# VHH binders against F-box/kelch-repeat protein At1g67480, part 11

Target 1, 376 residues: F-box/kelch-repeat protein At1g67480, of Arabidopsis thaliana (Mouse-ear cress) (q9cag8)
Amino acid sequence: MQAFALSGKKRIVNHGMCFSKGNLDLGSRLSENFMDDPLIPGLPDDVAKQCLALVPRARFPSMGSVCKKWRFVVQSKEFITVRRLAGMLEEWLYVLTMNAGGKDNRWEVMDCLGQKLSSLPPMPGPAKTGFKVVVVDGKLLVIAGCCMINGSLVASADVYQYDTCLNSWSRLADLEVARYDFACAEVNGHVYVVGGHGVDGESLSSAEVYDPETCTWTFIESLRRPRWGCFASAFNGKLYVMGGRSNFTIGNSKLLDVYNTQCGSWHGSKNGLTMVTAHVEVGKKLFCIDWKNHRKMSVFNAEDETWEVVALPLSGSSRAGFQFGKLSGKLLLFSSQEETGQCTLLYDPDASPGTQWKTSEIKLSGSCVCSVTITA

## First folded at step 1 (VHH)

Design v9 (framework vhh_vobarilizumab_d1)
Fold by ESMFold2-Fast, scan of step 1:
Formats: structure tokens, sequence, C-alpha cells
Structure v9 (fold): chain B 376 residues (1-376), chain A 120 residues (1-120)
């Protein structure tokens, strides 16, 4: 596996791919005639891309292995656009599960019907916790976190990318500041990381944004107050940061920090939550399991910034065992109960009142650590 | 409101003992793994001792045989008994809480810390 991390700001951005000049034979790539060769003999490249877009997603790794030019096509943001226009986009659920032994984590993949496809290759680098996962341009990013080294908790700045089209991991540019237990969300094709704990365990107010086009992390305006254990959600070109604590307080902050990505400024209110065990965006709403609101979820409507409460149809469960997912515009609730074992519930916000919850056929191999939905 | 409040820190001579306590509120204490971390001047935050919801314990090599972590679920309190203290144990000690099913190295809730100074 080749790492395409930045070296001395000698980066090339090509079709949404990030790589450094130091890792490339640029003269060879530009002069090798691969840009002039047809994708499919006898067809113009535009027509060839339309033909390739009709192939089922599960075959993309095989397509990417045919030649360099096909590899670049299937990895590109343009290819996702071509597939969208062809009506061929597929939505897959990626779930990081922890086995019953508690130490062997793996990514498992399910299609839009909940049928298990395959497990991802192992994540590179040391095993970490307090990391965040996010999807941008059809690719899964696993960002930062911490690990134990010789009895000391060490914050990481490492960023790894899983390319769903190649079924392979690569390394991206590191964060400017190593951090764990931070907030992370994608807003309009950019990835934002906010707060967390730094290398000395300090509470961070710094924030960074990743641009897949330039393959760089850049600082944005810092939070007025540092915070860790916070979470983030994205609505209408804005980043909403809620929850968490600062080492300067004994707790109790409903602070909502909102970053406007267009004007580059933070605004605060007291209309947030102090702590959540799980959160997910579905449609125009943010669904949260509030740590103190037993057997209920709090639902935020970003349009009017109002909260509502929805009852959970579960009993005898600890809130600590809940994780969310989403698939086909519906909410998935992964839970583990001593009485029923592993189960998945589906919430349809568009269903008639009293019929929104039903049992999902999705069966996890272990406890859900986190999940993402990737459309490609 | 999740709250972790550490107490019991202070100045002690080498070879002395201290008992730290962490009073927890605002969550179901018995369902959480608990840990003590410390941060010495010029160093990162280090795991000292951990105890899961079932009572199983783990310790950093530097404190094994000297420190004992324990919990009282009825009182929602975590303890760290520190014996045979050394100057190298001088640090701010932090209480941390983690829900079940997560790795012990990722803690959701942290206290504000209590200072332990070991000096002659």
Amino acid sequence: as target 1 above (376 residues)
Amino acid sequence: EVQLVESGGGLVQPGGSLRLSCAASGFTFSNYAMAWYRQAPGKGRELVAGINSGGSTSYADSVKGRFTISRDNAKNTLYLQMNSLRPEDTAVYYCAAQPWGLDTYSFDYWGQGTLVTVSS
C-alpha cells in the first residue's frame, strides 16, 4: 500500500484524488500517453464513462485494476456525478463492529436491503479510540484519535482514507493538531474537526477544515471556549457543534456553537444538549439519545431550531449501548440488550404516527462502534 | 448534568500514602468503566489505573503493587489508594468515565483533577 501524504506542499489534485509529487513519476504519468488512449477502444471517453457508470458498484475494485486510466475514472468525483445522472448510485451501510471478545474491530458492509456484502481490509496504523469517521466525496475518512504507548495516552493526527471503489486504505495529510474526542462533520464537501483533547490532554478550541480538492487541512476561526466530548452535525451550509465539556467547568453547558462556512464565523446559543450517547442526521433533523433522557430521543429541527421528543420502543437497555445509522432516508438504531441480544430497529420519519418504529432485518456480528452510509 | 469531582490530593513526603476519591453524578455510575489518569509537568496524560463495571482492574507498570483502584457503586464513588509514593508520582490526577463496549483508552467524561505533590 502506497501512502499519498503531503510532502513539502508538492501536492497534485486530479479528479478528486490527492497525492504528492514526491511519490509520483510526474513526467512519466504525463508523457505515458495514458491521457490520450481511449478508455474503451472504439468509443469516445464521454460515452465510455457512461458505459462504465452502468456497472454494479461491487465490481469497481475489479474495474480499477484494469489499467491506470480506469483506476483514475472510478476514483474520481466526476464518476459519482456520471453514476448519479445514470440513476446508478448505490447506498451501502458500513458498520464498525466490536466482537464479543471486545478487542477485534472490523468494518462490515451491507447493501440498501441490509444484505451483508463483505468486510473491509484491516485499517492501517495502530489501534486507536476517540477517533471520528466521516464520508466525503464517496470516501470514508478515519481521523485522529488516541492510543496507549508505554502506559501514556498519546493523541494522534493521522488521517486514513478508505476508497470504496478500490477497496483499499491510504493515508491522507495529518491534522495540524493531534486530537481525540473531538467533533467532526462534513459540510458541502469539506470535513470539519473541532475541539477535543490535544497531546497534553488539554481542552482544545482550535478547528480545522479539510479540502479534498487541495488535500490540505487549514485552521478556521477557533471556538470562543474550548470543548471536548462534543459532537457535530451539518445543516444548510452550517456546522452545528453541541455537547461536551471544558476542563474549566464542572459540567452543565447546553452551548450550541454554529459555524457559517460561507462567512467563516462562529455564533453561539444555549439551545444545545449537554451530553449525548448517540446522534445521527436523517432528512432535515438531528436525532440524539440524550444521556439523561431515559428511553427517549431528542430531535432537533435545524430549520426553526426547535426540539421534540420521540419515545424509544426499547426496555431494560442501557443508553450506553445505543448507536445510530441511516439507510434510505430512515434511521437505524443498533442496540444490545441482555434479554434480546443484538437487535436493530428502523425508524421511518415519514410513516404514519404510531407506525414509525419496526424491527430491521439488519443483523450485526457484534456491538456497533460507529457507522457511516456511503453512496457511490 | 454529568459531574466528576476529584478530592484527596495534597502534599506528601516520599514513601507516604494518599487516598483519592471521585464523586460521580448525573449518570448510571455502575454501568461505566472508570479510570484514573495523571498528567505530570511537561508530560502527556497517562493512564494510571482502570476498573470496569464488573470490577476487573488494570494498572500501569509504574504503579503496580503500590496503587489500588476500587469503586463503591452504592455511593457512586471511585477511589485510588496510593502507597509508597515517589517524587515521580507528582501530577494532577483525573477521574474519567467510559460507557460499556468502548475501549478503555477512550473516555467520554473527565473531572477537573486533583493535584498530588510528592516532595521532601
Scores: ipSAE 0.000, ipTM 0.250, lowest interface PAE 15.5, mean pLDDT 78

Design w1 (framework vhh_7w1s_2)
Fold by ESMFold2-Fast, scan of step 1:
Structure w1 (fold): chain B 376 residues (1-376), chain A 117 residues (1-117)
Amino acid sequence: as target 1 above (376 residues)
Amino acid sequence: QLQLVESGGGLVQAGGSMRLSCAASGFTFSYAMGWHRQAPGKQRELVAKITSGGTAYDDSVKGRFTISRDNTKNTVYLQMNSLKVEDTAVYYCAADYWGSEPGYDYWGQGTQVTVSS
């Protein structure tokens, strides 16, 4: 952490990314291209970037090791844009797995064909639960959570980032409010965190947004009602928050809180789900597994705000863990059962009725804790 | 869904100690975790619970049993001291994601604890 004086108060900021070359928190940009030799001899830098964009994603760590200029290019948000325009974006699946020993949590990486590629380096900082993961600007963020210290749960404000192009971790600015088991989603390049439990286990109504360009968290309008155990999804520039409860209610809420990022205001309805163990967005739909009835999948259509039910092709099991993944516009369902072992099912929403479910060749090393898809 | 696997049961002499472990997989966090027991010919009863707000115990085990949780290991423990013959039962680990007290959402397979005099 680095301390700065602002308005007579010391501000502690730990922004590894914002203090790298190309971006400065003091409002100036550092560009090595202006003062240095060309990226590729004989080519203008914009043409050179187009040439570099044609390289397969698996080569990015090697490209970043060539020189500091190439490293700067491959880790930049602009490079994702250049690759998108060149039609070269690649979708990789990142799955956090846990073994039966309960301590070895590891990230597995797979390409768009489900072929296993690698594992991530260990995440820095203390191990936590109740954290959330999200992807913004082609980078994986692991946000907040809690750990147990001397028999008490202690909420964290720590934020870590994994850069898939450099295969490295860094620390970002802490949340303004330490929290765990909160709602989290990315909306139009910004990361939103809402609710959860605070330092004393209290129910939170506060919400914050992260801007990766400024590397800062800023409060937004709070929820009308505090809630923890809620989840979030993003559709059409809006943040949808569902589920969860407060410390003062006996049951879970059907309350759907919708934040409009343009207006900066919340709207509420009772068109949400009460209990969700897993969720994933595919296309314009949100797929949810009910907590108490894990043989039912509830599907929310954000365009008309209607619900449908999709049958799961699994016979009853009381000893199963379920989590979702997404790959190539299709839904993955990771299942872990003692008798059957690891099983991955694939759901294709575009397939004809009765043919949407297939078995997948994807085999995880342990139970799925969470997953994200990163396109770069 | 959460998968729970118990371990640490067995035979112990009256006055002895035993620690039960419950390893959780397929889920990052649960708000309420508890230990239940079922003695021969009896109904299953709640023995101890741990939530984000603290711990609670049945009167029959207060001062003798301690429930704790290691979130980094995704494991819940039940430390049992000064064991009595009456503590003989199958012990079940249970989880409730939403903090509802009785009727936990998921159960382990159970582990036998036998206390001999």
Scores: ipSAE 0.000, ipTM 0.198, lowest interface PAE 12.8, mean pLDDT 77

Design w2 (framework vhh_7w1s_2)
Fold by ESMFold2-Fast, scan of step 1:
Structure w2 (fold): chain B 376 residues (1-376), chain A 118 residues (1-118)
Amino acid sequence: as target 1 above (376 residues)
Amino acid sequence: QLQLVESGGGLVQAGGSMRLSCAASGSIFSNAMGWHRQAPGKQRELVAKISSGSTAYDDSVKGRFTISRDNTKNTVYLQMNSLKVEDTAVYYCAARPYYEGSLEFDYWGQGTQVTVSS
């Protein structure tokens, strides 16, 4: 694991990955903290940032190596905003693939056309299961999970971050409660973790939120009932938690727990799903593949809380494992077959009937464990 | 796809002991595991189950059978003590992902015969 130092020479030295103040004030802080040394000689710092924004994303690690001020700029959330205004944002797909033996996991990167880019350095820490991945502020987080230490199963609180601008991993603040098989989603720039199994294998009702600006985890209101094996999605400032089981709940549950981030409270309904093998959020909808029925997708519309069914082109045989990705507002369905031949299908929800599904040119080097999309 | 293979069955005398093993083709870490049995002319019944923190047994085997798991070997075991003639059955290993709210199992082994003679 690599520590990264951020420096304003006389003013700021941070050996961690974040500052005590959030990225929202980076433009003001950059101008005020570096006013004695311009970002580009002969240009105001705001104009210099606009010039740097025109550089292709693949060159960000090189830009970050020029000097500490450029490194600070390319890592900033403000820089993403400047690039968006310049029409220079690039969407890349990151897929965690596993070789046939299940021991070698590797992150692969593809551009918005599905063309392969460089792979990431290996994930830090011991091999884990039950972990979750999420993207916040253009950074990839790998959160918690469970690992084996000296032949014993141990719940982890470890949090690792991948910085696409530095092409390196670092460790963030640990969770307050070690957990695995929990629900995780990003809502309005904050990361939420809910439920799961704790250190003694107990079902958890506790929930925590990560603030990238303070680099801290804080407890939020707990669920009324503990749940593990659940999953989450985020819509309109709300966190939707579905699925899973509790040792205190005997029957099958379609319990949907919704957390409103503005008022800080949970509300429940029975309009959720009991179990899914894969899920992905695209636009205002949550696409799910039922664990038992791989022939159809269940699609949740968070605006009106209604469910729709979409047919899968594949038979959904027990021989096929499925995982989702998303790219350019479309769904990717990764199929893991026992015979040689990883297959990727593309689903366009906005296409006319009969043209939604097509074969994708994307070919994975192994079975998909999970995927995320990062725009920068 | 998870495949389950049972072993350790056979002929045993009443009052004796036997240990069944179930080897999985992949990780059982996120699965509840169970042992079911089916005697001739009867429906298949659950005899024991194990999750990460708990075990449960059918009343007919309680105190005599013990279920255990080894996640490092992807194997689940059923230790059967004080065997009775009525324990004669085909024993099936089963797995269920932790995401299922019911007691139903989704992956099944081919079964192993246990015959208890008087």
Scores: ipSAE 0.000, ipTM 0.162, lowest interface PAE 19.9, mean pLDDT 77

Design w3 (framework vhh_7w1s_2)
Fold by ESMFold2-Fast, scan of step 1:
Structure w3 (fold): chain B 376 residues (1-376), chain A 118 residues (1-118)
Amino acid sequence: as target 1 above (376 residues)
Amino acid sequence: QLQLVESGGGLVQAGGSMRLSCAASGFTFSSYMGWHRQAPGKQRELVAKIYSGGTAYDDSVKGRFTISRDNTKNTVYLQMNSLKVEDTAVYYCAAELGYSDWTSYDYWGQGTQVTVSS
């Protein structure tokens, strides 16, 4: 509520443009205009969309450049559905890598076999840390974070979107509250951000949800306890928030806060993890590597809220850097250790016990900062 | 790489004061730093913590101990006042880098002995 009164919140910017309430009417009229001209001369639009769906994903930017109608088709959620029905969906891995000097951060793209395809255009805006990445409606969002200004950390509210079909970046509506080191996850087509550090470095309890259809951020009920360094996962229409710390409590929280998106309320328990160096969601399970114990993965089953442990085939150390990826229903573990260098391991949860871990042929150009998988 | 070196420990009378220093070298600009202590036969416990959002203290030392940071010197201090015999322990400086989804590290100093006599 304080965020709605803050100076500087004069406009909403979405997909690189400022939008008003008339945006819904304009969208409806644009949809009607699509009926005036055929997508492909001599074919009904339904058949034309089926024909366009058969084109390899790598050609989508070229398809989008043909005309505005084709551009709108390849950008749409409907097109992903058409491609699914045609058996043409492609799963690509997007990895943000950092050079040894920490100055050259770039997004690299690999196909489902781990073959390098391309690099993304440079991300707009100033370089930040403590940001979060999430995928919604086949688009990559890079949310908030902080930068150093005059020797002080400054929290950001900036949100950028990468459109995988157009190979381009745009700016979305800013968060209501600037934040870094917060929890973020997508639940049923909406993006949730929770907690973190605010403008004065304070621990935040506030939470916001992004609706891609309205292109707006809206506050939801706040956490019972503020925390930063927390992380989130989504299961069965619910947001699970774990870990982190507060300036009011010493040590790490084992608190698990669950937000039910249908009834709009939080439920708490003490069945969470404290702090993790890496996490990833695969199916109905959350795989975590504890920041103090790098010899094991802790695996959360969202259906019964139980934990199990899986051994890591790597020696743990305080200087081990671990990040997860996901590809073809399997886990990728990117390891960057000061003494041993970089390697990539593959974990198959469906393999026979004792054979789940294998070395992956995937080779990163630098240390993994984060990764996402986008299917389109 | 972050290196932590403690100094300022020693023997002090009950009711006295002592200042511990922890010099950090390497990467320090967003460090989350704290002081821990371990008495013989006991578990290591967090005493005080400093981060961008402020400071936090264990109830046993609140009002007596103060943690502060000099970013210019990359040094964290623990000012200990009104010392008690039960404050006798090895004091460890620690630094944590918690940047959510990209890296987390836990660095420890070698420890410095603080002995409070009756």
Scores: ipSAE 0.000, ipTM 0.199, lowest interface PAE 14.3, mean pLDDT 77

Design w4 (framework vhh_7w1s_2)
Fold by ESMFold2-Fast, scan of step 1:
Structure w4 (fold): chain B 376 residues (1-376), chain A 117 residues (1-117)
Amino acid sequence: as target 1 above (376 residues)
Amino acid sequence: QLQLVESGGGLVQAGGSMRLSCAASGRTFSYAMGWHRQAPGKQRELVAKITSGSTAYDDSVKGRFTISRDNTKNTVYLQMNSLKVEDTAVYYCAADFSPYGTEYQYWGQGTQVTVSS
């Protein structure tokens, strides 16, 4: 299957659209004089958009049901700009939680104060692992992964999008190469996927970029060496790929591969981190939890490519499971230990030394698989 | 009613050229216009699109196809050179009159292009 926007398959994956946008019948009466209709009767469209920007984010699905023009306004990246200028942007945290069997994966939503708002509608398609999540143009993408079929791991190329304004899922263009345990990050409005395992379990060097404007995946220059179990972060128009290993080598790589999106080329160094269990970027820094030292964070400064260490304020002696979140410019650390159970810690990188860590009131309904922050 | 009127399709031999045109009726300048195609047994795919300052092409047609726009006439053209048998498809014109939309709102009826060996 190819791109969702190009195939007209939106209604198969979504909860049903009031208006068919990806598969418009020619001669539809719904297109008659549509362009001449004002967004709000009695107001110029520019003023109407400013008025719509003042509506609380929770009302966007209702606004999108009014007519096609309002639906397009609330879905657009330009609407985010209008809301920013109006001081109306809202930051919501989306957390994917999992039960013990991995069968009841649920997206939970909370506001900037950590108060629970809602749960997303169920994701379409089969349950997968080794997938990646990313946000582009205010949309949540869930990319690829694998499932177990007849005792074998089967790589997927499926891509699903959640539209926060419509509260609905849709299917996007498939990756050119099915993959799992790959690196993924958004750079300047484009989504990059790098490496991973392919359909035969082979280690991949191929990389692809998604352009939301064309709704297509395109190959970029491949890595010089294949790698899987790696992760990516974006700084100043560059994609930083760290960690993982190659089928050609027996050890985990300290190789840092950096892709320059302007000139379209890779360069490498040995200034990366090997085994990373959790990572998050804030400003010009990448915060990582190293597998070998579960009581410290390793912090990468992208400006000078140096590493520093920050201690974790964790009690107990058992190994902790970790995932990061980001909210209001601060780090959330979701931690789970046998002795202490689940807890959420808050790290403020801008606070005075010795006061960066606080306990958060945020309680998850299950184990954190991943999280994203969406501002709209 | 708003209509996209396509013209220029037909039969052409491999290695030949063909120009498709699409005229949109309406009072306002369109934000984006493009061409998609659908071959038998395949999904509809983007061929080329044009906005006010930008063009984009599918890799299979880069260097062979050129999209252009006459802003005065609200018309888009697809110049197809070095045609291959694999270019045989129904070609659809699409337009969006909203700067806030990223999806095509209006579609033409389609024009058949058949490339013979």
Scores: ipSAE 0.000, ipTM 0.075, lowest interface PAE 27.3, mean pLDDT 77

Design w5 (framework vhh_7w1s_2)
Fold by ESMFold2-Fast, scan of step 1:
Structure w5 (fold): chain B 376 residues (1-376), chain A 118 residues (1-118)
Amino acid sequence: as target 1 above (376 residues)
Amino acid sequence: QLQLVESGGGLVQAGGSMRLSCAASGFTFDYAMGWHRQAPGKQRELVAKISSGGTAYDDSVKGRFTISRDNTKNTVYLQMNSLKVEDTAVYYCAKGYYLPDSGEFDYWGQGTQVTVSS
């Protein structure tokens, strides 16, 4: 077990996991003889881990309650690898919903068939907007955002992590720069945040990367121009930043800023997309709902950097509360249906032409704010 | 789904005051908010907006109108003071979409009538 202190916060690293000051006592003394005792009596530890990997994901909290060694195993990043090799990975959809009053946020969990499993415990900290969510190493991160104080938006640097095995939230290192309405994506196990609005509402060009192994944020090369209301996707070890506006321009920018994570530099082109209401990455494609055209998706193919347009099935109620999810290599489109509340559409990009869209029986408890898929 | 519902309009004497309210529902993220008005035979015009960058007003209403927001109620207000006959119009609440500071408005309420008598 390693211990770190950074920016007034003490952290403990346990098997590649970081614990913030608020969770300092959790798992700090797993076992004095941890490495001396077998995971399962009579079996080598590598064989025992393979046996534990065969247990369904829904049993992970129960497995973690058996003993500290089993808890340590099921929490580890390496356990995801063991389960992948065993063909036991399970994909669950996590959806953040708002009730009709817009005052209550709740995370709901569904299995790979769209059957509701559970709800997460409430997120810590004040209610925020303009935040971003991302998954790294099987953990859900909720990053930054803003809240209103005395008629002014106050930018946050807070970062929170949800751990499925603990079924609890913890606080990670804060961003170096508080921000909201920024771009965020995971690239090769690291989380990137770019641009947004800062503490005085100023447009930001700064960017930061989070390393889960060191539990630290580090600045990377800044954008040449400030950018807010932008979005990001990751392809082939590169971060693609599109959309948004700077305080110095009129109209929406088609500027595409691409960060190469290996050489640490930005490159620009003009084949990006202007103002987007929803986006999701599935495979090597980025699916976007244009802000002005709610009847079509613009689809970016990262292999050849080309755009195509896919028509949405006609729905009777029309003003857009669209949000995306992804599950089993397919795209979910959540929308609010008047009277009945919710409609969910399923898009299979690999289906034959003309058969890609289906109605899903998935029903959310409220409007979709955002969603993530966690495979473990 | 996004819905905006205006209230508080009606009849008022010149020199009087009136407060309009706009209740927003079904929104999933923060937005820039604005008040527009349309007088008979004229184009719809922006009179006030509020965003993270602050407030802005049309020259015709500066010093007389004040826009404010209550995040806990998800409601935006337009306080109108020293009303003139020329302020007679249907007032529309509008919500910015995607970019809260863009000044672009995509969602509109049905409007509320304000009539200022001489």
Scores: ipSAE 0.000, ipTM 0.215, lowest interface PAE 15.1, mean pLDDT 77

Design w6 (framework vhh_7w1s_2)
Fold by ESMFold2-Fast, scan of step 1:
Structure w6 (fold): chain B 376 residues (1-376), chain A 118 residues (1-118)
Amino acid sequence: as target 1 above (376 residues)
Amino acid sequence: QLQLVESGGGLVQAGGSMRLSCAASGSTFSIYMGWHRQAPGKQRELVAKITTGGTAYDDSVKGRFTISRDNTKNTVYLQMNSLKVEDTAVYYCAAQYEWGFSSDYDYWGQGTQVTVSS
């Protein structure tokens, strides 16, 4: 793999950008000679990268079509660093929506002001449920899940990557264990998957980590108890797993399983939540909607490990379901109930008390399944 | 949207059998269905669960209870054999839509009382 350093020096890297097996074009004699040429004739590579960094994000697919060298620059995590230093980073919201009939899924894209831009190309592979989405190195991963084949529920190990710079999908290495309804989060550039249901519907305790540099999944220490329907959040190099159930422990548990990525070990506590219907991280806080109390958010502060409650400004159905979005350091709540169309609420954690809630005019084309924010 | 109605509870003697039914009405029948129970003064416990891919049971009921699903009738059953006094509880049916990505059940029934006498 070839990457360009922030200083403009060309670097040969053993790892970095992960491509599908069908489009890897690195290490050939012609590719090596090609990468020896300057990015822009007459300019040092560091100046050329700074020039490319000034281009609006919406033009990245066009830039990637100019030549192979520009394609690899635009896809690189080093380019995100160059754009950050140039003050050119753009935050876009990606929302997966489903029609009322539950048949058609599509990704909608919005800019940092909530203005609709476009839809993504269709996801490859069969339609799945119980999958998880995560962002790593500016790329969207859609991981695993299950599908109906010949009237039977089949767990999948498939992993797909959407490259926001190329506007294209590719397939990554499969999980070691097919799973659905598992916990998933990114911690310090690595993607963790924990628990869920396996191929026979069994409850899983196994966990795996994906390294984008090596393009491989590796097992980590398993949970002490299997759990499914759980979720994960990442703070301070640690993975926090909450919610869900265990077939080996009678009833629901407030068990919080914490994995320390530096020492590679699990620790348990009783400071978690049960029966969470939606969650999102904003800064160092985890916002959760409890199944038991749909009119309140339970908020975890990772710095002091305390819980706070925030009331939802709801006058409608007490059973209204929500899915979260995150944009410009603010929380979006997409309603699954259509009282007056789909109502979107906006919560600003940095606003003065009593002014944190606003109504958003953002309308989705269908019900929100999930969302991610990608900065590039 | 989806409503769950339990039936089949009541009084039974130890060693007896009972079948609970959970009828789903409204929306599409969920892929994730389960039976939970709650005895007085105890936490609500998972008893059995069913997906189209398999079933799972709490250790205390393995070999005695069987969960099954009739997609034609939109009904889930819990067949309880060799009942013990300790099985006395309110039994709840629970469901989640197959396209829900939340970490728990979206819908619960009102519960049906099962009382096992010695």
Scores: ipSAE 0.000, ipTM 0.199, lowest interface PAE 17.4, mean pLDDT 77

